# Miniprotein binders against Serine/threonine-protein phosphatase CPPED1 (CPPED1), part 15

Target 1, 314 residues: Serine/threonine-protein phosphatase CPPED1 (CPPED1), of Homo sapiens (Human) (q9brf8)
Amino acid sequence: MSAAEAGGVFHRARGRTLAAFPAEKESEWKGPFYFILGADPQFGLIKAWSTGDCDNGGDEWEQEIRLTEQAVQAINKLNPKPKFFVLCGDLIHAMPGKPWRTEQTEDLKRVLRAVDRAIPLVLVSGNHDIGNTPTAETVEEFCRTWGDDYFSFWVGGVLFLVLNSQFYENPSKCPSLKQAQDQWLDEQLSIARQRHCQHAIVFQHIPLFLESIDEDDDYYFNLSKSTRKKLADKFIHAGVKVVFSGHYHRNAGGTYQNLDMVVSSAIGCQLGRDPHGLRVVVVTAEKIVHRYYSLDELSEKGIEDDLMDLIKKK
Below, E stands for the ipSAE of ESMFold2; O stands for the ipSAE of OpenDDE; V2 stands for 0.75 times the mean of E and O plus 0.25 times the DockQ between their complexes.

## First folded at step 9 (miniprotein)

Design m1 (from k1 with V19I V34I; at its last look DockQ between E and O 0.87; V2 from the best seeds 0.00; counts 0 for: pae O 1.53 > 1.5)
Fold by ESMFold2, look of step 9:
Structure m1 (fold): chain B 314 residues (1-314), chain A 80 residues (1-80)
Amino acid sequence: as target 1 above (314 residues)
Amino acid sequence: SMKVKIEIRADSPETLEKIIEIVKEIAEILGLKIEITREGDTVRVEIEGVDPELLRMALSLIIREARRLGAKVEFRIEKE
C-alpha cells in the first residue's frame, strides 16, 4: 500500500503489533539504527498547573503546540531519518471525561500529521491518556483514538515492547484487561529469552524507578517497590536491556543489574531545570546509546558527531 | 478540599533551608497554596489545594528531594 493509499497520520497498532514493521522483514539484525523518544507533550498541562486545577484549568495549550511543532520540525530535518518516533505517554492533559480533552486530542493529531510519513509513530499510553484508574471504557477510547495500548514490534532484529503501565499502578477497575496484558507479556518475554533478539527494549509511561531499584516509594512517580522488583526481575531474566519512560518531567534513571531504567524529560511542561527536549537512541549490535537534546540544540545543530558515527558505522 | 501535612527533620540548617526553597518552587509551579513553619531541626509544611492529583505530585516531589538530601520525612493526608 502506497503512502497516499494508507491515508492518515499514523500506522496505528492493531492486533498487538505495528504494521509499519512487519516481523518477517525486521527479525534479522540490520543495524546500526536509531530512533527518537519524546514524552509528555501533554497539551493543557502548563495552564492547568499555573491555575492549580488539573480537572478544569487546562483551557489553553498554545505553548505545548509550539513546543511539539518544534520537536516535529527538528525530527523532520534529521538525516539519515530515524526508524521511528516514540511518544512515551501523556499525549494530552485532560483525563477521560474532563473538559477540553477532545480539543487537545484533535490539536495533537494535527501537529503530528506534520511528522515525515517515512517516520512511523509509536504511541505509548500515559495516566492522562487512559485515566489514573483505567476502565474497559477508557482503554477502548484510547485504542479508538491512538491504537492498541500494548503491543510489540521488531526493528532490525530488536524486539520492542510497548506496555500499558497504568495496569501496574491501578488495575482495580479492569482486572481482566491487566490479566490479558500479563499473559501477553509472558509470551513476549519467552520470545526474548529464546535469544531470537539482538536486543529487547521496553517502552512504558511510568518508570520502574527514578534512581535505584531499592529507592522508597514516592506514591506517584515510581511504581511500588514490590511491583517494580517483580517487573524488573522478569525483564532481566528475559534479557531486556533497557526500559524507557516519561511521567517525571525530568531526566532520571539508573541501572539494576543489566537493566537500564531511562526516564526522559518532557517536550511540554518541566518540573525541573531540564530544557524541553527529545532523546536520541542509537542501537548497535553491542549496545544501546542514548542522549537527551534540547529542542533548540537538535534543531540548530542536529545529532552530535559521536552518535552520528555510531549510526553510520558498518 | 484535601490538605497534605509534611514533617521534615534534618541535622543541618543548610539542608532545611534548601528543602524550604524546593517546597516553595514546587508550590509555585503547581499553583498550590502552601504554609511553612520551622521549629528547631524540623520544618512543617501544609499544602492545600482543590486538586488531589496536584497535591500528590507535590508530596512526591517533596518526599524525593528531602530524602535525597538526607532528611527524614513523615506525612499525613487529610480529606474533608
Scores: ipSAE 0.613, ipTM 0.848, lowest interface PAE 1.2, mean pLDDT 89
Fold by OpenDDE base, look of step 9:
Structure m1 (fold): chain B 314 residues (1-314), chain A 80 residues (1-80)
Amino acid sequence: as target 1 above (314 residues)
Amino acid sequence: SMKVKIEIRADSPETLEKIIEIVKEIAEILGLKIEITREGDTVRVEIEGVDPELLRMALSLIIREARRLGAKVEFRIEKE
């Protein structure tokens, strides 16, 4: 264990939970809170795109470092502190077995170690993290590097579910792992129903849909119609109110019945006109409200005034 | 190398022009070389690249934006 591993205790999810949130203390509603959601820091993508050579994992990621450092600095200045900071996948650009994966991973870990220790990290796996077609080996590498690929935790009576969405996209090389998540999810959703959780919220990298449950398959940014509908129905039946995702590098979303699908734009590379940014998510007893902020807005103004407005928004 | 061929059909010239602009914007954002040909009510887009992932992303973005505008989209992926 190098001396550098000892300093920033990266609290990894283990045993399908996050120890930073003891379930015994977090089972009851304690009042409104908020968390920060980022997506797609994806170290290496910006240059890889500029050159058209994404296959080589990207050989420079200094811009993503700066953007993610700005995000961390902004988060650390927030008052009151967010309950946690979630990254909705594509942590790095280099897929399993690609060049620069180790270096990108270590740089992201270095940047994330600067997050205030009172703000737990919640890490979601993306397709760049575990591959488009995950294997037992790529999942194991992710779990070793970042923590469990799927897990749950409680905050103030709210159940949070982190899912590996690649098991819904292409489980062909790991059908048993997909089945294990399905069983686990059904158990978690049953527990949520039995305990009458205040809310249930899902984090996954790949969106169910970007605009509508009935939208056509685009073969990349959304899950298949059959898969998304099955998941959405399962979530609705369990009382899940919101699914948060990344992957699209644009802000998007829609509603299906009482389920809000929120696609948050990236910290890193932008595929649209959205600024580099973070989503502020406010959880009240009745509602979950959210707003996307640029890194500049968050750094300059914070959220104190807006947080009160968000909490008051019926 | 991978080549993506997209055929987009729309009911109005204005929609086709907007699609062409969106395709150009996507290609610029993704750093991809594209060839765009317009024939009547049809726009053909050819994207060539070495990165299958970028090409899939570009394809998906183009399909999505074209469909959003009410266009019909057909596509083929050719692997060399």
Scores: ipSAE 0.341, ipTM 0.764, lowest interface PAE 1.5, mean pLDDT 91
ESMFold2 (binder alone), look of step 9: mean pLDDT 84; pTM 0.810

Design m2 (from k1 with P52W; at its last look DockQ between E and O 0.80; V2 from the best seeds 0.63)
Fold by OpenDDE base, look of step 9:
Parts: sequence; structure tokens; C-alpha cells
Structure m2 (fold): chain B 314 residues (1-314), chain A 80 residues (1-80)
Amino acid sequence: as target 1 above (314 residues)
Amino acid sequence: SMKVKIEIRADSPETLEKVIEIVKEIAEILGLKVEITREGDTVRVEIEGVDWELLRMALSLIIREARRLGAKVEFRIEKE
């Protein structure tokens, strides 16, 4: 048992799956459910920005601790319990090899240990987690720390795909790892078609786009036009209905054909007017609905009755 | 130090004023010092910083918001 396994922190993705959801039990539709989506806890960013020095990892992250603790407390109070809690990348601020990376990692792990054990964690890799230009070494570090960088799991007949989006952004230092994900993804999408999954949902850190498939490249927050189009078409052809992302630290999104691109704002630092918050995602037989809540709203009121009614509808 | 120079053109003074307001808001949110100069139908924005990631974010946000307003955007990145 690795020291992390002995610490009982969370079930990490391994073997390109999440053992918390046994596929044999989760291959069939069992009725509506919901999950919580957060993005960009990014411990260290708030301070780093206040000083204009994001490259040095950030030397203070007490605010992100408090925000993430509030998120965990809010999630733990939800009734019924969410099926899982997904974090859509940028878990910490310090990039590979930067100062404070270990300390930020350990503090986030400490906060996440307080999540109810009945609520599995789904961890997505961001550009701060594995670098803007990932290497075999940075990917290996992530996998050792948090679990597989890409994997799939089933919940009640819904296929969930977690992708490493840095392989789409800049695979120049790890082309073989990108190719391995591409092959794996094609296999997963084929399985989804063959098994007639109720839904297929993708989690990735970098959005395909923020507003439109045809939007210009902005050099940071979206994937290139060629990459996003290829991925979107692949997802649509496979019956993927929603892609969830972070990275933008603002709520955004759009629709391309039948594909919903949902960009969720951060738990941590905000780049706009959105409050610190979480997205509640309700999955029914027919539809996927979601709403962003501030941490305060979720802590005080829980989930709104309209979302709860959607969960109860068979 | 790195410097980002952005040139934003719009067909109306009202759009240029909105662009300036958005640039100021983005700069405030990101804690960046920006120099904004208006010349006719053009707004020039200069952002200086030591952090490339932050400068890219600022640039991307400014470009996006200016284009949303119907403005044309040109930019240059200068590395010292």
C-alpha cells in the first residue's frame, strides 16, 4: 500500500477507471441522480494574482482553504447525497517544479479528506496540475498524487469520461501519451455506442470553447479551432451530450448541435463577477440540467426544490 | 519584463468607452497596471508584467470582451 493508500484520503482512479463505481452494478439506468461539480480550487492563485506573480507558485492560500472547506461542508450537508464530487482541474496553483507545490497539494488533500466517504471524488487534471506542456514525468507525478489523468466510470447507465485536456493543448513533449489517450477515447466512445448508454458526459479542464464552436482562438481559455471541432464532432457522433470544464474562472458555455459546453466558475479565484461556487448537475433519463450556486447559497439553502423535483421524477 | 500591446478599434465612441471600462475592470480583477490611450477610433492598451501566464490571461480576456462588443483587436507581445 502506498503511503497515500494507507492514509485513506480518497479512492484514486486506477487502471483507467474509478473503483468506487463498479461497472457491473452501474451499467443500467436506475433512475435520476445528481452530482456536484467544482473547478479551480487552485490553492495559491488568489495571493499570486494580488502580487502579479503567478509563476512562483503562490506563497499563501488560506483563502482557498476556507473556500474549499466551505464547499466540502456544503456538499456533506446535501440530502440526498450527490453521487460524486468532481473537480475540473487546477487543483493547486504551483505548476510542476514550482515552489509550494507539495504544501498546496497536502493542504488540498487535507481539505478533501473531509468529504463524506459515500461521495467519491473525481479529479480532473488542469494546466497547473501537469503543466501547460505536459511531460511523461509531470503526468506520472499527477497520477501518483491524484490518480489517472484520464479514465472512465459508469453511474446508473451514464458513461463519464475524464480527459486530460493538456494533451489537446500542447502534446509536443508527450506525443505518445496523447496518442494513448486518443486510442483509449475512441475505444470508450465505441463502447458507449454499442452498449446504448443512457448518456455520455465528458469532464476536461480546458473548454472546447467558451461561447461558440466558431469563436476565435484566445490563446489560453479555449482549445484551437481545429482541435475543438475535431473533438466536438467525435463527441457528437458518439452521443456525448455535455462537456463540463473549468479553467476560465467564470461561468460560460454554449451549444454546438446537440453538445452542451458548460464552463463552470471556480471554487477559488474569480476572474469575473461570479461568486465562489459549485455546479449542481441533475441527470434524468431524458436530460441533463445544471445550475451554479454560490458557496453561501448552497451552504444556507442546499439544493433548490426545482432541482430536487427533477431528481424525484422517474 | 514582458509587455503586451493591444490595439482595439471600434465604429462608435460608445463601444470604445465600453471597451475601456472592461479593460479597467479586467486589470483591476487581475491586479495589473495598464496604460490606456484613446486616439480617435482606436484604444491602445499596454500591460506590463513579469508573469507570462497572467499577461496571457489578461490579453485573452481583453480580446474576448472587445470582440464581443464588435471591436477589432490587434495585439503584440514584447519580451524584454
Scores: ipSAE 0.373, ipTM 0.780, lowest interface PAE 1.4, mean pLDDT 91
Fold by ESMFold2, look of step 9:
Structure m2 (fold): chain B 314 residues (1-314), chain A 80 residues (1-80)
Amino acid sequence: as target 1 above (314 residues)
Amino acid sequence: SMKVKIEIRADSPETLEKVIEIVKEIAEILGLKVEITREGDTVRVEIEGVDWELLRMALSLIIREARRLGAKVEFRIEKE
């Protein structure tokens, strides 16, 4: 952890908050603003697919390094600067206890250190970062490396909630940790209901659904129907407008009542025909507008004028 | 060491053709070896040669695409 502790760009979440955005300075509306969302750099997955071996086959990740470096370069060129850069899980490929996890972690830290120091990083845990079946030990390792697995923060009067979605997928080896997140989440949602936030937004790795709240379980990419309905109803009751996720390695999403589920494709390995890319998310007083850009498109042409006009609108 | 056998059924030959093309596309994108057979109103897909984690992702993609086309999907998992 030396590089992150030594004052790089990592503002590791602690105490269920993010010090990069002190609440006393960020609790009032100060928009419009925007942020950049990426997902699934997942150093090692491209090679793992080519070998057919998830655990032992991901022994090279130079392509993911180059893609993530391209993403960082594109972000660093943006003017005005985004408020933050969120990575929406599966930071590296090797799960806890698997080969090359340390090396993948150190390489990702090195690449992310190049992000402009004025742009805080927000790190979301994915199933590869925490394990498919997390334990107290795997969660503690993540938190030591990257910061808290769940936390909240304010930017410009908007409440952002970061969740460890693996607790909703398989809490069987860490039921007390899931219970702690559940209690914390209920408290945060109560704050969102009672404090008239401009917006409330959730980041979690595993999407609630990919197309529709009523879709059948797909046994990997979505949360089970009962789980996602319970969460979605809690979010809607609290006034959450949008959930952003990765995990699918494809762009997807839909709407359930007033809640948008936005699934963003990968920086790293693609499981479909989307280009490697990033999502620009613009927050105005009235709405949240977002668009997915390929890394090439963003690097060469920047953000399109219609979004930039929203960003600069007084 | 896992094998997945998927049975996909549809009411129209056009849907079955689209299912076959989508399974081939997924296999190409992921670099998978799949066996596809068609018998009447049914397409059968067998996937092997990848570990369980990768198999789960491939299965899930095939299920989702087939359902999007209106097909009915059943599957079974065999440990080899």
Scores: ipSAE 0.780, ipTM 0.908, lowest interface PAE 0.7, mean pLDDT 91
ESMFold2 (binder alone), look of step 9: mean pLDDT 83; pTM 0.797

Design m3 (from k1 with I29F; at its last look DockQ between E and O 0.76; V2 from the best seeds 0.00; counts 0 for: pae E 2.3 > 1.5)
Fold by ESMFold2, look of step 9:
Structure m3 (fold): chain B 314 residues (1-314), chain A 80 residues (1-80)
Amino acid sequence: as target 1 above (314 residues)
Amino acid sequence: SMKVKIEIRADSPETLEKVIEIVKEIAEFLGLKVEITREGDTVRVEIEGVDPELLRMALSLIIREARRLGAKVEFRIEKE
């Protein structure tokens, strides 16, 4: 390890895993525990939408900075500390090759440096981070900046899978990369079955569905019906309990058999009337319980007593 | 720029009126220009803009809302 690597912004996923959680220490049940999920800080989106030009209009992001700083501050006050903070895609607004991308990236890195060092970051790629039609080059840029686009890690006997969901939306310019993820995913799901994990959890940016597995395709916010059904059935067969996503900038979700699809609203720009917020996710031996909090609620009142009781239960 | 052409059909005049209002609200929120015409049980919507992602989002929101109201939706996406 070089001195430059030790001085990086934060430890990035590499080798399809996350070194913050060594598997030999984390493969056995050691819960309960909790983590914080945020989505879509997407520095630049508010300005881009106000001008009606997502490609060239996002030249200001001070509001997203303030909101994300508020999120970090709220997380840093939590006691006990969450096991990790996951950002579920669309880290910045500018897609590969678009104006302001470097500046948005550097500002988000600066804001994330303020996260308590005891709270590892988990970064999920969104369509704005790797492009709507990813290429080998756009994926490589993401990986150099933020770490692997797909990987797995263990926390307290729970297997977490981070997926690049854009490969399910449009792999046309990177079919071999999609095939590599598909093969890797089948291997990870086989491991989940063989080890009979306490739970298995997926993070991916694009939701399988927003309300029901049987809903019609909407051609932007959900995955196609055939694709989402194949993925959901694979997840269920392997014992995956829940998929967490962003992308919709609204809270949504539903249940398909034993699989919960949880769509979390944005830290940044809101598409509807949800407050800017974060999701508290509590993992017990028996179940996964989650609740969305506004940034103001979490900062001022912390986690509600019923969730805190689950976190502290032995 | 891109253009989205949407055809929305319902048997209830009240449903078509709600659809028209929702289309206007979505287009206004996203800063998109919309042309709406109504002929009998059919509403035709044309939305044009330079931003293909905003157009796809508008389309997605419109088809989800119209279908929730019980309308049938067909659409085409055209580049100029």
Scores: ipSAE 0.417, ipTM 0.770, lowest interface PAE 2.3, mean pLDDT 88
Fold by OpenDDE base, look of step 9:
Structure m3 (fold): chain B 314 residues (1-314), chain A 80 residues (1-80)
Amino acid sequence: as target 1 above (314 residues)
Amino acid sequence: SMKVKIEIRADSPETLEKVIEIVKEIAEFLGLKVEITREGDTVRVEIEGVDPELLRMALSLIIREARRLGAKVEFRIEKE
C-alpha cells in the first residue's frame, strides 16, 4: 500500500456499484436534490494542445491542477451540499502506456482528496483513461486506479448508470468486456422498469450526439449513427431521461424524443468559448434541470439562489 | 507522419469564407500548421506532421463546423 493509498479513502466503485449510496436507503424518492458534474480535467492537455504534441502524454499540467483545485474548493463551499460530484471522463491526458500517466494520476488523486468526504466521487472513464481501443489490461488498470469502469447506484429513487462508452466506440480488442456491459446494462434497465424508478440518468464520456440523433458521424466526438440510435432507443424504452457526457470540451446537446443529451464543457482545456466550469444538475420529482457555471461564478456566488430557482422551474 | 486532406464544398462564397475562417481558428487554437487552398466552390485543407490524436480532433472539429455551415465535407487520412 503506497503512502498515498493510506490517506483519504477514495471510495472507488466496486462490484458494479458505489458503496457510498446504500441501495436499501436510496430506493425511494426523498425529495429534490442536486449534484455537480465536471468533465475532462484531463491533466496535461492544455500544454500538449498548445504545442501540438498530444501523443506524448503531456509534460506539464499545473494549470489543470489549479483549475481542478478551484473546482474542488467551489464544490466544498456549496450549501446545501451536493449529493455527489461526477467527473465524466478524461481524468488525465496520458493514455495507457504514455509518459507522465502515473504522475498525472497521482496529482489528480491528490486534488480530488480535498473534496469534502460527505460528497462521494463518481468517476467515468474516457478515451484517455482507457484508450481509444480499450483492452482487458487498460480496463483492469483503470478499475485498479479509479474503480469500476461501469456501475450503477441509487440516490433517492433515481437510478444512476455509469457506462464505459469506449466499449461503444471501439470494442475490437475487448468484445467480451463490451458484451458483459451490454448484458449488465440490460439487467439494470430491467430493474429500473420493475422498480418504477423516479428517474434514470446515464453518465458516459463520449456523447451519443452533440446536437441531433441524426447528425453525421464526426468520427471522434460522437458515436456512430447505428450505435447512438440503438443506445438512445434502449435508454428511452427504459425511461432514461438524460445522458450526461464530456469529451467535446464545449457545452453542447440536444433532445431525441424524451431523451436529453447533455454535453458538458471541461474543467480543463477548452476547445471553444466556454469558460472552465462545472454543471449543476437539479433533480426534482418531475424534472431534471441543469446549468453550466464557470469556476469563478461558482466560487464567488455559489448556487443557493439559483438552486431555488432551478428547483422551482417547471 | 499522418497527413489529413479535407475537401469542403459550399454553395456560396460567403460560406466558404466562413469555413476558411473557422479552419484557421481551429488550426491556430490547436497549434497546427495547415495549408488552405481555395478553388472555386471548394476549399482544400491539408494538415501534416501532427499527433494522430490531435489530428483526429482537428479533423472532427473542422468537419463538424463545416457541416454546421451547410458545407459538404470529404476527407482522406494518409499515413506515411
Scores: ipSAE 0.166, ipTM 0.653, lowest interface PAE 2.1, mean pLDDT 90
ESMFold2 (binder alone), look of step 9: mean pLDDT 83; pTM 0.804

Design m4 (from k1 with K18E I22Y; at its last look DockQ between E and O 0.69; V2 from the best seeds 0.00; counts 0 for: pae E 1.7 > 1.5)
Fold by ESMFold2, look of step 9:
Structure m4 (fold): chain B 314 residues (1-314), chain A 80 residues (1-80)
Amino acid sequence: as target 1 above (314 residues)
Amino acid sequence: SMKVKIEIRADSPETLEEVIEYVKEIAEILGLKVEITREGDTVRVEIEGVDPELLRMALSLIIREARRLGAKVEFRIEKE
């Protein structure tokens, strides 16, 4: 890539890391802390779904703009401030080469510019951002727009890994890029084992599973059995405690051995009865505690006292 | 156009009725055309649309919910 675009509203990941959190300053435990996770703002989705046409139907996204603005305002009110705000994929609806992708992208950038400058953004690629069958070209477009598609960073002795999960779903037109992520991931997981980090956490758009590691393949919302078991075993061996995902547009998840799979519902549109919302994730020395809030609850009442007590505990 | 045919069997009429309601809900959310017939312990669902991604999403959601409710499910995907 050429010189990356400077982004004062968010630090774009580059060089497989995130400059907002220099490793030399963040490698030692400095908790407790918390962060906010959102997923699937997906500008264009509501209209595309209601029309029954993902490729050509998503020509309006005013509702997603309002919901995402509401999310930003809720986050900006939080005190103490969260360490970062992660968007766990499907940033916009239009896939590479489809209509209105530029306009959806520009509008999301404008909305995210309103996030408090003291709160770094962490951006995860989803299938709509990279394409269902990514190529080197679609990955490069994502990286120019949002930053690296996979990278790691440290916050207070915790290693965070951001993965391009579409490489696990369909690498058929970019096998060398998948291989590069595989090699990089093995290196990062080795670091997690060796450094005795306080915790290791993964963000990826496509969940390993929705309820159980043993569930049937559904060919859209989960990774195949062989793939998800291989990844889960690698994560567990390295001491990864939780994977956070979106993609399902519903809250879901389960536990496989010592690994939690947490699927968070959408800012944009739901495929169930969850409200539009965000997940508060609190990291203490001994555990990771999380809770999904509707946008209204978070805006009106802030974080509940039991979670706030954990955040402030020394 | 792509068509998905799903066959759902359950002992409980309550289970079949719940599956029917869910199929209608998903079809409405995803802008899909649906035809539902019930014959005894069997519900047959035909879902039709031009968008294969939305059809795969609907298939996944319906199969998962039907199985969660204890039904047995078979399906076929037909491209016309």
Scores: ipSAE 0.599, ipTM 0.820, lowest interface PAE 1.2, mean pLDDT 90
Fold by OpenDDE base, look of step 10:
Formats: sequence, C-alpha cells, structure tokens
Structure m4 (fold): chain B 314 residues (1-314), chain A 80 residues (1-80)
Amino acid sequence: as target 1 above (314 residues)
Amino acid sequence: SMKVKIEIRADSPETLEEVIEYVKEIAEILGLKVEITREGDTVRVEIEGVDPELLRMALSLIIREARRLGAKVEFRIEKE
C-alpha cells in the first residue's frame, strides 16, 4: 500500500492504529521479516551545538537534510524492502512554540516523501516534538502534523506498540491524556496475551534505562527508577521482548528479565563515537535480531548475508 | 538564561582529571561555554547557555560519567 496519501502527505497513524497494516491480514505469523529503525533526525540540532550561539542556533539544518536523504536512499535500495521505517522521536529540534519549527517540519516532510511508497513510516514522538512537559495543545499539534502520538499495529503476528514516553516523564500538564494512554496500553497488552502474538515490540523515545534497570536517575536520558520498573514489569508480564528507543544519540542498552532495552543512535547529531546510522531489525519466529549500520555501510553494502539469510528462511 | 553548577568530588586525582577531560569533550560537542575550577578533591563546573535542553543534556552526561568513574556528584540548576 502507498505510504503517501493524495497530495504527497504520508499515511499518518489515526484511530490509534496505522492503516497501512490491516489487523485482519497481519494477525498471523507469515514468516520472517525486517524493518528499519532510525532515531533523532532532529533537524536543527547540529548547528545549535556547533555555533554555541543559542540565540541564533538551529536556523540551519542542511547537514541533517543530507544525512536523512542518505538514510532514505539507503532504505530505498534495500531488497527485499523493509516492512516499515520507524523514526524513534526527536524528528525536529525546534520545540513547540520555538523559531524554525514550521520550516524544519516542512523540510523533514519533504525528505520523508522520498521513502518508497511500499515502506510505511512509523513516527514516534520525542521531547522536542511535543515538549518535555506536553500539553493538550502540543499533543494535538503533533497528531495533526505527524499522526497519533500513541498507537498499535500488527505485522505478521507481531504486535507493535508506539508510546508517547513524555507521558511517563512529565504528565503534570496533561494527566488525563496520560491516563488515556495507560488505559489503552493495558487493553493492548491484554489483547496481545489473549491472541498469543508471536512477539510484542515497543517503540518509545525516552529509554527505560541505558545500561541497567537499577541505574541511577540521570534526569534526562532515562525514566525515573520507579517509572521504569513499573513499565518494565508491565511489559514483561505481557510478553514484550524488546523496547526500542532513541534520545541518547548513542548506541546503548541492556537486559532485564528477558526484556531487551535497545537504545539506537541518531541519524542526526552524535553525542558519542557512533556513526550516523540506522538499525536493521530482523524478526523471526523465535527471536529478534538487530544491528546498527552506518549510513555509508548500509548505502554501499546493504544488509549483511547473515541477516539476509534469516529473512529468506521460510 | 539557565546556569548549571556541578560539584564533583573524587578521592583519586586521576578520576578528577578524567572527569575534567570528559566535561571539555561534552562542552565542545555541544558548543557550550564551561568554566572548570579544581580545588583539592573537588571539581566545580559551571555551564552557561540559552538552550535549556543542551544544558540538561550536558548535565546528564557529566553526572553519568562522573558516577561511572566513582565520583560523587552534586548539582544545581539556576534559572533566570
């Protein structure tokens, strides 16, 4: 199905689902598949950092455009095609009500329109997208621009859950919206258990943790100890095997009671030594395998044979 | 404007040097102005910037690294 609606707009999540994946067709296991995960294209961040001029920072994002265009080109060359391309939040740098937000949004939309129409986009909200302390207004703006802030979809018997993680970070200005997501999530996790999904996978911008469930609160890159533990226990009890996140602009992660926390580095600005890149995620009946690629590696070589063999084995 | 003040204490001079080097690295990556003062077993870091997100990122990275190295960390955020 086309990822683009009439008029060159991509299909957005609506009604807490993604219409590109009809649940009736995707409720049963059909064999191995893969998807691409990116994080933090964050148009405007690189210049904001490089100039140190915070008053005039973020007015140029040509590098993020080039990096994201390279990512799109790499994805479009992949054969077989990925089932979808997920962006794990911080789509743009300009927070709600900040300068250049419209221009950054339009440029990212332009770049993303070049994704092959057979590859649906899955868009996760980050703190730059809806603010650190989201409001009804900032969530509404996001939903109008990119689609639902939280939703679920099925692919080949695998349940995918997209969550708004800012509701876990600071719901003080929108407690009713947080409660609505909490209720919705409990219903989705119940459905996953009842239907015996092959796998359940979560996407959220803010990691539960970077290294360990017991790590100290760092007040930005991880959720609080109490929040992360409650969420992790809820996910484990429902049979969620992996949570994918961004936000850290570094590759990181760890395990807790067979829950894999995968923090993927950015398409955009790097805070560490990781290259600009994308994660290839292979889903088999038995396991989920993932590997981070630089944009250059993925563009030049594609997916390595060992991962391709997992996808081709029926 | 936002100002972040970090106090890092360690028993090892080598740990303090590693923390100072990391603070400089993060400040360079993020384009932040930092003032670093060393007094005995204590390093004081002051970070100034107009983007509160960059300051929060820098603070979090510094806290994580200092703790990883076994240092004690105290911090204060001052908002004008």
Scores: ipSAE 0.740, ipTM 0.908, lowest interface PAE 0.7, mean pLDDT 92
ESMFold2 (binder alone), look of step 9: mean pLDDT 85; pTM 0.821
OpenDDE base, look of step 9: ipSAE 0.699; ipTM 0.890
ESMFold2, look of step 10: ipSAE 0.550; ipTM 0.820
ESMFold2 (binder alone), look of step 10: mean pLDDT 85; pTM 0.823

